# VH-VL binders against q9nrl2r1430to1533: the designs that were tried, part 208

Target 1, 104 residues: q9nrl2r1430to1533
Amino acid sequence: GGVHELSAFEQLVVELVRHDDSWPFLKLVSKIQVPDYYDIIKKPIALNIIREKVNKCEYKLASEFIDDIELMFSNCFEYNPRNTSEAKAGTRLQAFFHIQAQKL
Short names: E, the ipSAE of ESMFold2; O, the ipSAE of OpenDDE; V2, 0.75 times the mean of E and O plus 0.25 times the DockQ between their complexes.

## First folded at step 15 (VH-VL)

Design U21 (framework fv_erenumab; at its last look DockQ between E and O 0.79; V2 from the best seeds 0.00; counts 0 for: pae E 2.2 > 2)
Fold by ESMFold2, look of step 15:
Structure U21 (fold): chain C 104 residues (1-104), chain A 121 residues (1-121), chain B 110 residues (1-110)
Amino acid sequence: as target 1 above (104 residues)
Amino acid sequence: QVQLVESGGGVVQPGRSLRLSCAASGFTFSSYAMHWVRQAPGKGLEWVAVITYKGSDKYSVDSVKGRFTISRDNSKNTLFLQMNSLRAEDTAVYYCARKPYYSRGTYFDPWGQGTTVTVSS
Amino acid sequence: QSVLTQPPSVSAAPGQKVTISCSGSSSNIGNEFVSWYQQLPGTAPKLLIYENNKRPSGIPDRFSGSKSGTSTTLGITGLQTGDEADYYCATWDDSLDAYVFGGGTKLTVL
């Protein structure tokens, strides 16, 4: 939608990046650091990519923005078992996202 | 008991080749990326190479690129390092090491006991 | 010259405390998890600390790790003669796209 809606999603992305639990999601996973990641995760995405798409107005619908954020969390839970530091961070950041999205 | 055992080290002349092996036991080898790390005499540790759990992707440091090839045989639970065109600077103890499955918590556990490669005239 | 800087050596008496520092940059320690390894004379490295401050099973709590900014510290209390070893910090470096180790610190127990 409108200019107001896009500004709200830009602010939400900024709040996600500032959150203490954003560290697994800031940038795409390095395939040298984690060589098996891209064998498992076929649609990679990260906060820096989402932020760039918001800045370039590439989201035509609010649902597209939300889908990318949820894909980011889904990838985390697919790759990481539930008891890992990454999955725990994902759970907490996803909960924060859902709370902030209700304010929209 | 999780265990890694290297073999195939020895004394060779410059320009020769050597193949190192690492036998894995006590874990599902095919679920883990595997690494080689080396230590020159009296020096620190240097990461050398990594291979994905399927063996489809492999990476190595620039100093060995084109000369060393990491590979694996998941049916035999074995990691390999083919070392061609050996130089005196490749003299080191070579360790195989496992990376745990999960992302960004990157560390090496366990390590093998190492196999010694000496390249001299 | 190693990417991560450690003092070449430290020493202390049995029962005392030592700390071993490891300095890096924003491309490594500043944004990545750190691990620490003990290498006893003539043996392979052994994991002591992972994810900055966690101990694997079997590592006593007299070994501790911490991280602040671009620096990390290994602490050892209740020093024993069996702790004489080389100690290495390690992490990922984004700029090099590689795993990096500190130069190592030789601990002598006098």
Scores: ipSAE 0.402, ipTM 0.787, lowest interface PAE 2.2, mean pLDDT 90
Fold by OpenDDE, look of step 15:
Structure U21 (fold): chain C 104 residues (1-104), chain A 121 residues (1-121), chain B 110 residues (1-110)
Amino acid sequence: as target 1 above (104 residues)
Amino acid sequence: QVQLVESGGGVVQPGRSLRLSCAASGFTFSSYAMHWVRQAPGKGLEWVAVITYKGSDKYSVDSVKGRFTISRDNSKNTLFLQMNSLRAEDTAVYYCARKPYYSRGTYFDPWGQGTTVTVSS
Amino acid sequence: QSVLTQPPSVSAAPGQKVTISCSGSSSNIGNEFVSWYQQLPGTAPKLLIYENNKRPSGIPDRFSGSKSGTSTTLGITGLQTGDEADYYCATWDDSLDAYVFGGGTKLTVL
């Protein structure tokens, strides 16, 4: 179970990264580019961080992995208004994630 | 109407200090990150510094680090640029500019009319 | 010398279409939104295009932006004498951790 789950997490992260709507999520937001981001978002996370956690086997349960992914999207929707390109991309990517996560 | 008005420019000798101001009106100043951008005579645009909406964080281009300090007074709707140890290469029109969106986009809107800083012996 | 490369000048007759290119890399235009600014002679820059292809209120649809790969293009149709200005592209550069501008393009209306 654990080995299969790890592989599944890796594969899912790869799929998320390759998705056209992954651009807002690939890495943490620059403090200089968006200086007010971290005043609002208290638990920043990105796909590269999640990938690292997967590689280090830090996720013991699928729920933990899913929680981080959902946090990533939650952060996006918290900071970005609905009409922004980031929020729109997030919406599409999250939908994709929910479909793929059924395989976990 | 959203408006930015710079002031404080002038002619100074190298090593001297100058403080620029930018008066904001027509919008909730305290809700926006603000930037300084400069343009040397006959040259292009160069980003200088940014400050968060509440002044909690400040960043600047390497060439001015340790010499320039961006700050703001939200109670007065004013942005500042303290310029110390001025050099000839700092000669430019200095613009204040607003970051208009809560996004990862690179937006500057609007710009002030600019204030001219000339550093010469 | 600029991180983003623009042609130094372009020209066309009134009524014609012109395009201004802006070339970058994967660390900037390739991964970030691009904005364009118009600077009329003796005036401050004015936002013309944001997020690659969006126009702010008040900007006529004669102005358009497009992005492909590590390059972006500003299009101006129905060229008018009043369009004579300098045009700058801008974006974020991840490698430099800074906002970057193109060198600017001087548009002359013949």
Scores: ipSAE 0.706, ipTM 0.899, lowest interface PAE 0.8, mean pLDDT 95
ESMFold2 (binder alone), look of step 15: mean pLDDT 94; pTM 0.951

Design U22 (framework fv_erenumab; at its last look DockQ between E and O 0.83; V2 from the best seeds 0.75)
Fold by OpenDDE, look of step 15:
Structure U22 (fold): chain C 104 residues (1-104), chain A 121 residues (1-121), chain B 110 residues (1-110)
Amino acid sequence: as target 1 above (104 residues)
Amino acid sequence: QVQLVESGGGVVQPGRSLRLSCAASGFTFSSYAMHWVRQAPGKGLEWVAVISWKGSDKYSVDSVKGRFTISRDNSKNTLFLQMNSLRAEDTAVYYCARKPYYSRGTYFDPWGQGTTVTVSS
Amino acid sequence: QSVLTQPPSVSAAPGQKVTISCSGSSSNIGNEFVSWYQQLPGTAPKLLIYENNKRPSGIPDRFSGSKSGTSTTLGITGLQTGDEADYYCATWDDSLDAYVFGGGTKLTVL
C-alpha cells in the first residue's frame, strides 16, 4: 500500500525528469530570468520540489501527488501561450504523465 | 513600429551620478520586462539590470549593485537607469532592450541605439 | 573571460558559408535557449536567432542556429559584404542567475 505507492511516486518522478520535455519543469523559474512570472503564478511548483516532497513522504495519497503534478502543468499553461515551446513541451509531458499515472 | 530610444549619456567624473532614460513606442510598454545592457569601448556585451513589467521586481549585475537603480514609468513609456558613484569601468554604451513576455525566453528584441556614458577624471 | 566562449574572428569570401561557434556549460547553453545577435559597425545589436534556431521576421534564411549539448552554432550561407559585423551568442546562466553573452566574433568578408 503506502510503501508501494511511495516507490511508485519516486519512479514516476524519475521518469518525468528524464523525459526530453521536462526542461521547463525541472526547477522553479528564476525571478531574474522571468521577472513577471510570479505576478501571474501564485502557486509555483517544479519537479525538484515534488521530488523532495516524495523523499520526505509528504504525499499520503496518490491524489495529493497527482494534484501537485497537475498544478505544475496548470502553471505552465497559465503562463505560456499554446504556441510557446514551454507549452508544447508541457503538453507532451502531461500526456506521458497521464499514461504513467495509471500505474499508481 | 517598435522602437526604443536611449538618452541621458554624457561625460562625467568618477563619483558623479547620471540618469539614463529609454523612451519606448510602438508596443504596450507596461506588458514587458525591460533590460539594460552595456558595452565598454571595443568590448563585448554585458547584462546590467532588469525590471519587471509592473516595476515591482528589480535585479542587477553584482558589479553595479548599490550604485545603479533601474526603474520605469509606465504612464510615460519610459525606462530609467539611475547611476550613482560612477567608476571608470562603467564607461560604455548603454542599451535598453525589451524582453519578450509569456516566455522563458532568453533573448532581447528590440534594442535601442544606445547612449554613451564616459566616466573619466 | 566571458562565460560563453566564441572564436574572436572568422572570415570567408562572398557567397561562401561560415559558422560561428559558442561554447558554454550545463548551467547555461546545456539547459537554456540560446539567442544570437548581429552588431554592424557603429550600430546596436540586432536579434538574429532566438530559442536556438528560430528567426525573427525580417531575418533571411541565410542565417541559422543550432544547438547541441553545451554548444551552439550560428550558420551564415551566401555570405554578403553586408554581413561583416560582430556576432554575439547569449543565454541564461542558472548558476550565476544572470543573462550572459559570448565574447563576440568578428566576421570579415574577404
Scores: ipSAE 0.775, ipTM 0.918, lowest interface PAE 0.6, mean pLDDT 95
Fold by ESMFold2, look of step 15:
Formats: sequence, structure tokens, C-alpha cells
Structure U22 (fold): chain C 104 residues (1-104), chain A 121 residues (1-121), chain B 110 residues (1-110)
Amino acid sequence: as target 1 above (104 residues)
Amino acid sequence: QVQLVESGGGVVQPGRSLRLSCAASGFTFSSYAMHWVRQAPGKGLEWVAVISWKGSDKYSVDSVKGRFTISRDNSKNTLFLQMNSLRAEDTAVYYCARKPYYSRGTYFDPWGQGTTVTVSS
Amino acid sequence: QSVLTQPPSVSAAPGQKVTISCSGSSSNIGNEFVSWYQQLPGTAPKLLIYENNKRPSGIPDRFSGSKSGTSTTLGITGLQTGDEADYYCATWDDSLDAYVFGGGTKLTVL
């Protein structure tokens, strides 16, 4: 959408990045650090990539932006068992996202 | 009990080859990335190589790239390190180590007891 | 020269507390989980601390870990002669695209 909507996407991404539980999501997982990640996760995405897409106006619909954020969380839950620090962080950050997204 | 046991170390001349093995037991070997870490005599620890659980993705530290090849046989629960063109600097105790499949960050648990490689004339 | 800097040695008497520091950068400790390993003389390294401050089963609570900024610290209270060992910090380094270890700290219990 419009200029106001793009500013809202940027503001939301900044709030996600600043959240204490953003650490698993800031950038793509390193293939050397976690060599099996990309055998399991076929559509990788991270906050730095989403922020760049907002900056380049690549989201034409709010639903496309929301889909990338939700994909980021679903990747986390698919790869990481529920009891891991990564999955717990994902659960908390997703809940925060849902609250902030209602304000859009 | 989760256990890793290395073998295949020995004394070899520079330029020769050696193959290390690591036998795994007590866990589903095919579900974990596996690593080699080495320790030169009287020195610290150095990460050497990693292999994905399927064995399709392999990475190693620059100092051994092109000379060492990590591999695995999941049907035999065995990890390997083929070491070619050995140098005096490769003299070390070589450990195999498991990294939890479900976590990022650096931690290795368990470690094997190590096997000693000595490269000298 | 190690990417992660540890003091080469520390010493303390039985029953005392000691801390072992590990200094890195924003490319490693600043943004990544840290682990600590104990290597008793003549043995393989053993995981002591993971995810900055968590203990695996079997590690007593007198071992602790903490992280602040680009530095991490291993704390050991109630020192015992059996704690005499080398201690290593470890993490991932984004710039090197590699796992890195500190140079190690030899703990002497006098």
C-alpha cells in the first residue's frame, strides 16, 4: 500500500529487531554453523532480509509482509524442538508481533 | 550411554596420508552433524571440520582445506577423516565431537577420547 | 594469537572462588552463544557450560557462566584440587565463518 503503510512496516520491523527475543531471527542461519538447516528449511527468511524488502518497497500488499514474518516463525518451529531457546524465543516474539500487527 | 571412540592415529612421515575413524553408539547417529576438533601438543583446541547428518554438506578450516576430507557412513554409525599431504603442523590429538542438531551456537557434547597423529621424519 | 582472549593461567587455594575471563568481539561473543569446556590432565574436553550460562546434567552448580557485551566469564566456587585443568571458551565467529576457541586457561589449585 501507501506511504503510511510502508512506514508502519518499517516501524514494526525495527520493534521486532529491538525485542530481546530477536536474536535467532536477525540474519539467515549460516550453512557452516548449522549444515543441515537448508536441507530442512526450503524458504529461508530473516529480519534483515524483510527489512531490506520494506526499504525497497518490494511488499505490494500488507499480506505479503505478514506472510514473510509468519514464514520466519514457522521456519523456527519446524527446525527447532519446542524446548529449545530458539523455539521459546520464536514463541515470545511471534506473540509480540501479533499484538503489534493488530495496530496496523 | 552416548559414546564416541576414535581410532586410526599413528606416526607418519610428512606428505603421507592417514585415515581416522570415529565409532558412535548410544544415539541416533544419522540425526546429528558431526565434527573433528584437534589439539596440538601443549596447545589449545582448533575446530577442523563438520559434516551434515546426511553427509552431503562438508566444511573445513582453511588450513586443511583440500587436504582433509570428512565423511560418514550412517549404516555403520562411523565418522571418518581422510588426511592427505600431512604436515608437521598437523601433529595433534584428533577428537570427534557431536553438536546438537537442534541448536545453533558452539557447543560440543560428547567428545571422543581422541586419537594421536604424529607427523615427523 | 587466539580470536578469543583468555588469561594463560589463574590460581587459587582450595575452597576459594575463581573467575576465568574470555574476551571476544561483536563478530563472535557479542552475538553468539558461548560454551565452556573443562579439560582435565590427559583427558578429552568436557562440556561445562552451554548457551552462556546453562549447565548440562552432572555439572555441579558451583560452576557458572555469564556474558556481558563481548566478554564471557566462567565462575568456579568452592575450588577443589580435582578442578585443576585447562578451561576453554568457545563460540561461533560470523566474520571467520568458523567455530573458534579461546587459547585456554590453566587453573592451578594450590
Scores: ipSAE 0.666, ipTM 0.874, lowest interface PAE 1.1, mean pLDDT 91
ESMFold2 (binder alone), look of step 15: mean pLDDT 94; pTM 0.952

Design U23 (framework fv_erenumab; at its last look DockQ between E and O 0.76; V2 from the best seeds 0.71)
Fold by OpenDDE, look of step 15:
Structure U23 (fold): chain C 104 residues (1-104), chain A 121 residues (1-121), chain B 110 residues (1-110)
Amino acid sequence: as target 1 above (104 residues)
Amino acid sequence: QVQLVESGGGVVQPGRSLRLSCAASGFTFSSYAMHWVRQAPGKGLEWVAVISYKGSDKYSVDSVKGRFTISRDNSKNTLFLQMNSLRAEDTAVYYCARKPYYSRGTYFDPWGQGTTVTVSS
Amino acid sequence: QSVLTQPPSVSAAPGQKVTISCSGSSSNIGNEFVSWYQQLPGTAPKLLIYENNKRPSGIPDRFSGSKSGTSTTLGITGLQTGDEADYYCATWDDELDAYVFGGGTKLTVL
């Protein structure tokens, strides 16, 4: 039940973080590094934030967890053009996520 | 052709103020974050400040906080650096530089030719 | 004193290959893209390499970049007299929350 789901979320986050294409998603974008980012992205999120929510048991449903992960990718594709390294990494990581999420 | 042209440099005494300008052409200026980078005589490059494309977000290196202010006028395709309370250590060539468009890129392209600021008593 | 460490100078004869190293940490080169700049004497810096190993238009393939761990390397093959310049590496530092440069390397063509 809930304990099993929590463990599954933790495991999936660990796998996402360890993935080679996780670099755009590990933490929130710096306002200094990309000063226009938050003018475009209104619901910023990153893997470290999601991991914290998992650790605090804030996800009661798998759908809530999945929604945050999808938001993370959505933000990436909204800000980054398709030919950027970030978008390409996001595409690969999202594909990996979709495969792993089937195990939830 | 994408081009940046700095101006406003000169020789000033410590404690004085100076305002640098950077005229941009050949690209949509209002779509790009802009930077100032400086280089002391015979030394390396030092990042100074950044401003967002709209001008709503401004950041600078600690050594110039409270003294330097970055700004821009998108209607005139011009970037500015207001330098107050100048110190000898601020002596440098000041470059304006463009940030990559819609990316987390950590590079600058192009650079202006630079304008020289000399602070001496 | 620079966050990124470069050798102060390198030299080689025309036609040879040279490499310039740039060493950082996990908070910068380890996690971020690296760029390289060429600064000819008396001129402004020019972008040479971005995103570790990509060349802007107009930069010949004699110039190359590579990254491994917390270090990056600029490679120049077929060295020409016109390559004599200062070279700087640069990246973002997550801890400092700032753009950082190497100390620069003076390349002399013998």
Scores: ipSAE 0.792, ipTM 0.926, lowest interface PAE 0.6, mean pLDDT 95
Fold by ESMFold2, look of step 15:
Structure U23 (fold): chain C 104 residues (1-104), chain A 121 residues (1-121), chain B 110 residues (1-110)
Amino acid sequence: as target 1 above (104 residues)
Amino acid sequence: QVQLVESGGGVVQPGRSLRLSCAASGFTFSSYAMHWVRQAPGKGLEWVAVISYKGSDKYSVDSVKGRFTISRDNSKNTLFLQMNSLRAEDTAVYYCARKPYYSRGTYFDPWGQGTTVTVSS
Amino acid sequence: QSVLTQPPSVSAAPGQKVTISCSGSSSNIGNEFVSWYQQLPGTAPKLLIYENNKRPSGIPDRFSGSKSGTSTTLGITGLQTGDEADYYCATWDDELDAYVFGGGTKLTVL
């Protein structure tokens, strides 16, 4: 959508990337490091991809942007047991995201 | 309780082939990615190869690409390493190892006891 | 040349403390979880530390791990003669697209 929405999406993505708990989400999981990941997660997504979609103006609505961010967290919780470092980071980053997303 | 047992090592001449096996027990083998790690005599550990839980994705270190093939038979709880065109530099104890299930699992637990491959003329 | 650098050996008396360093780069230790392995003479490696500083069940708290920047350290207190072993750090390297190990450190308990 509009110029203001795209700036807001970029600002939010930057804040997510700079958060200490962003480390599981910065880029797509390496197939060699985690060869099982893509057998389980069929709609992979990461912050670098979301940021690129914002840069290319691919989000028409705030809901589309929010859906990709929520998909990112959903993938994390689907693949990683809840007591893993990845799932805990996802829980904290998702909580941060919900606060920031209220500003949209 | 959880065990990995390697077999199939031996003494072979350069250029020959050898197939290693790793028998798994005490866990659901088909749920885990599996690895081979080797250790040359008197030297450190070197990661060799990984295979995904279903066996569809396989990767190996450049020094063995085209010569070594990792595989698995989940119905028999067995991991394999087919080693072709063996070189003296491949002389090592070969360990199979399990990788834990999650995105950034960068550790191995457990390890097998190892099987020795000696490539010598 | 090992991607991760460890001292070749360290030694200390029973009851003392020792640290084993492991130095890497931003492509490995700087961005990835580190693990440590103990290899007793004539045996397979055993997981000692995972995710930089966590201990699996059965590993006593006198073994500790830490990470700062591109370096990691294994600490061992209350040294026992049964601690004589080779110790390896390990991590993922995103430039090599491979798991990498340090060259190993032989601990001698005098």
Scores: ipSAE 0.586, ipTM 0.849, lowest interface PAE 1.3, mean pLDDT 91
ESMFold2 (binder alone), look of step 15: mean pLDDT 94; pTM 0.952

Design U24 (framework fv_erenumab; at its last look DockQ between E and O 0.82; V2 from the best seeds 0.73)
Fold by ESMFold2, look of step 15:
Structure U24 (fold): chain C 104 residues (1-104), chain A 121 residues (1-121), chain B 110 residues (1-110)
Amino acid sequence: as target 1 above (104 residues)
Amino acid sequence: QVQLVESGGGVVQPGRSLRLSCAASGFTFSSYAMHWVRQAPGKGLEWVAVISYKGSDKYSVDSVKGRFTISRDNSKNTLFLQMNSLRAEDTAVYYCARKPYYSRGTWFDPWGQGTTVTVSS
Amino acid sequence: QSVLTQPPSVSAAPGQKVTISCSGSSSNIGNEFVSWYQQLPGTAPKLLIYENNKRPSGIPDRFSGSKSGTSTTLGITGLQTGDEADYYCATWDDSLDAYVFGGGTKLTVL
């Protein structure tokens, strides 16, 4: 949508990046660090890519922005067992996101 | 008991080849990415290579790239390291190691006992 | 030489406490989980600490890990002669696209 939506997306992404539990999501998973990742996760995405899309005004609807953020969490839960540090971080950051997204 | 057992080390001349094997038991081998780590005499540990759980994706440290090939046979629970064009600086104990397959993991558990490769003229 | 810097040696008496430092950068320790390994003479490395401060099953609580900024520390209390070994920190390095190990620290229990 309008300028106010883009400013809200920008602020939300900044808050997500600064959150203590953002560490699994800041950038795409390294193929060398985790060579299995891209066999399983077919639509990879990370906060740095979402931030670029906000900056380039690539989101036309709030739902498109929310879908990319939720995809990011879905990928985390699909790849990582639930008791791992990554999955626990994803759960906490997703909860934070849901609270903040209600302010959009 | 979870075990990794390396074999295939030996003394070879520079430019020759060796194939290392790592036999896995006590866990579902095909669910884990696997690694090779080496240790030169009197030196520390150096990561060498990783292979995905299916064997489709392979990566290695620059110093061995193009010379060493990691591979696996999941039906035989075996990891391999084909070492071609060996150099004196490849002299080391070679360990296989298991690593968690999730998106971030910087630890290795378990390790094999190691197999010694000596490259000398 | 190593992107992760450890003292080459430390020593302490039986029953005492020792710490082993490991210093890195924002491309490794600063943004990645750290693990620690014990290598007894003539043996393979053994995992002591993962995810900065967690102990795998079978590792006694006298082994501890901590991380602050770009540095990490292995703590060992109640030193025993069986603790004489080389100790390595390890982590992922984003700049090198590689797993990296510290140069190792030889612990002597006198």
Scores: ipSAE 0.593, ipTM 0.866, lowest interface PAE 1.4, mean pLDDT 91
Fold by OpenDDE, look of step 15:
Structure U24 (fold): chain C 104 residues (1-104), chain A 121 residues (1-121), chain B 110 residues (1-110)
Amino acid sequence: as target 1 above (104 residues)
Amino acid sequence: QVQLVESGGGVVQPGRSLRLSCAASGFTFSSYAMHWVRQAPGKGLEWVAVISYKGSDKYSVDSVKGRFTISRDNSKNTLFLQMNSLRAEDTAVYYCARKPYYSRGTWFDPWGQGTTVTVSS
Amino acid sequence: QSVLTQPPSVSAAPGQKVTISCSGSSSNIGNEFVSWYQQLPGTAPKLLIYENNKRPSGIPDRFSGSKSGTSTTLGITGLQTGDEADYYCATWDDSLDAYVFGGGTKLTVL
């Protein structure tokens, strides 16, 4: 149950990180690089943060893990217009995630 | 037409202050982060400072921290660079440049034509 | 001295193709979009390429960009005398937490 789910979360994060479209999500946006990002995005999150939470066993339910991943994508689509490379990458990665999440 | 026009450059002695302005037109100025980039004579480009669209976040390169302050007046579509305690090494053409997209991109477009700052004793 | 390394100069005859390289590291070109700028003598820089290989409106398709690993390349085909200029690569550096430029490349049309 719980141990198996933890391993599943770890594996899924690894797969997400290795995906070609993970580049917008690997770490938090720099405040200097994009100084307006945090004026818009109030709950920033990235794959490295999610990975850390997984490693610390902070996810007790699969729904909590899924919520953070979905938040990550939601942030991307909130900040980035649809025609941006970030949004396009996010769309593809989210689709991949939805397929893989069925295994949880 | 999107346009940036710098002004305020001149010749000053070390230790003096100068305030540069950049007048923006042809776009919604208040929606864009703005940058200053400088170029010493015969040298390459150096990023200097950035300010968020609202002006609430400001950052600059280490070499100018404590001396230069970037600011903006969105009601006047104007970007500023207050330069205090100027040094000879600050001699350069100063360009204002727009961050053109709401994205994680790192390019600048357009650039102003620049204003020249010369610091010499 | 520059975080991004470019050849100081390149040259070619009109009509030929030239390439300008820009080499960095995993903390910049390896993980971020690269842009290229043209600076004609006595003028301000002009954006040529953004997001590694995209051209802004008004930039002819003679100009192209590509990225591989920690390096990027600007390609110019059908070289014209008007292409004589300095060219700069640029990107974000995660380790420095700053925007960085290459040292610039002077292109001479023979």
Scores: ipSAE 0.820, ipTM 0.934, lowest interface PAE 0.6, mean pLDDT 95
ESMFold2 (binder alone), look of step 15: mean pLDDT 93; pTM 0.941

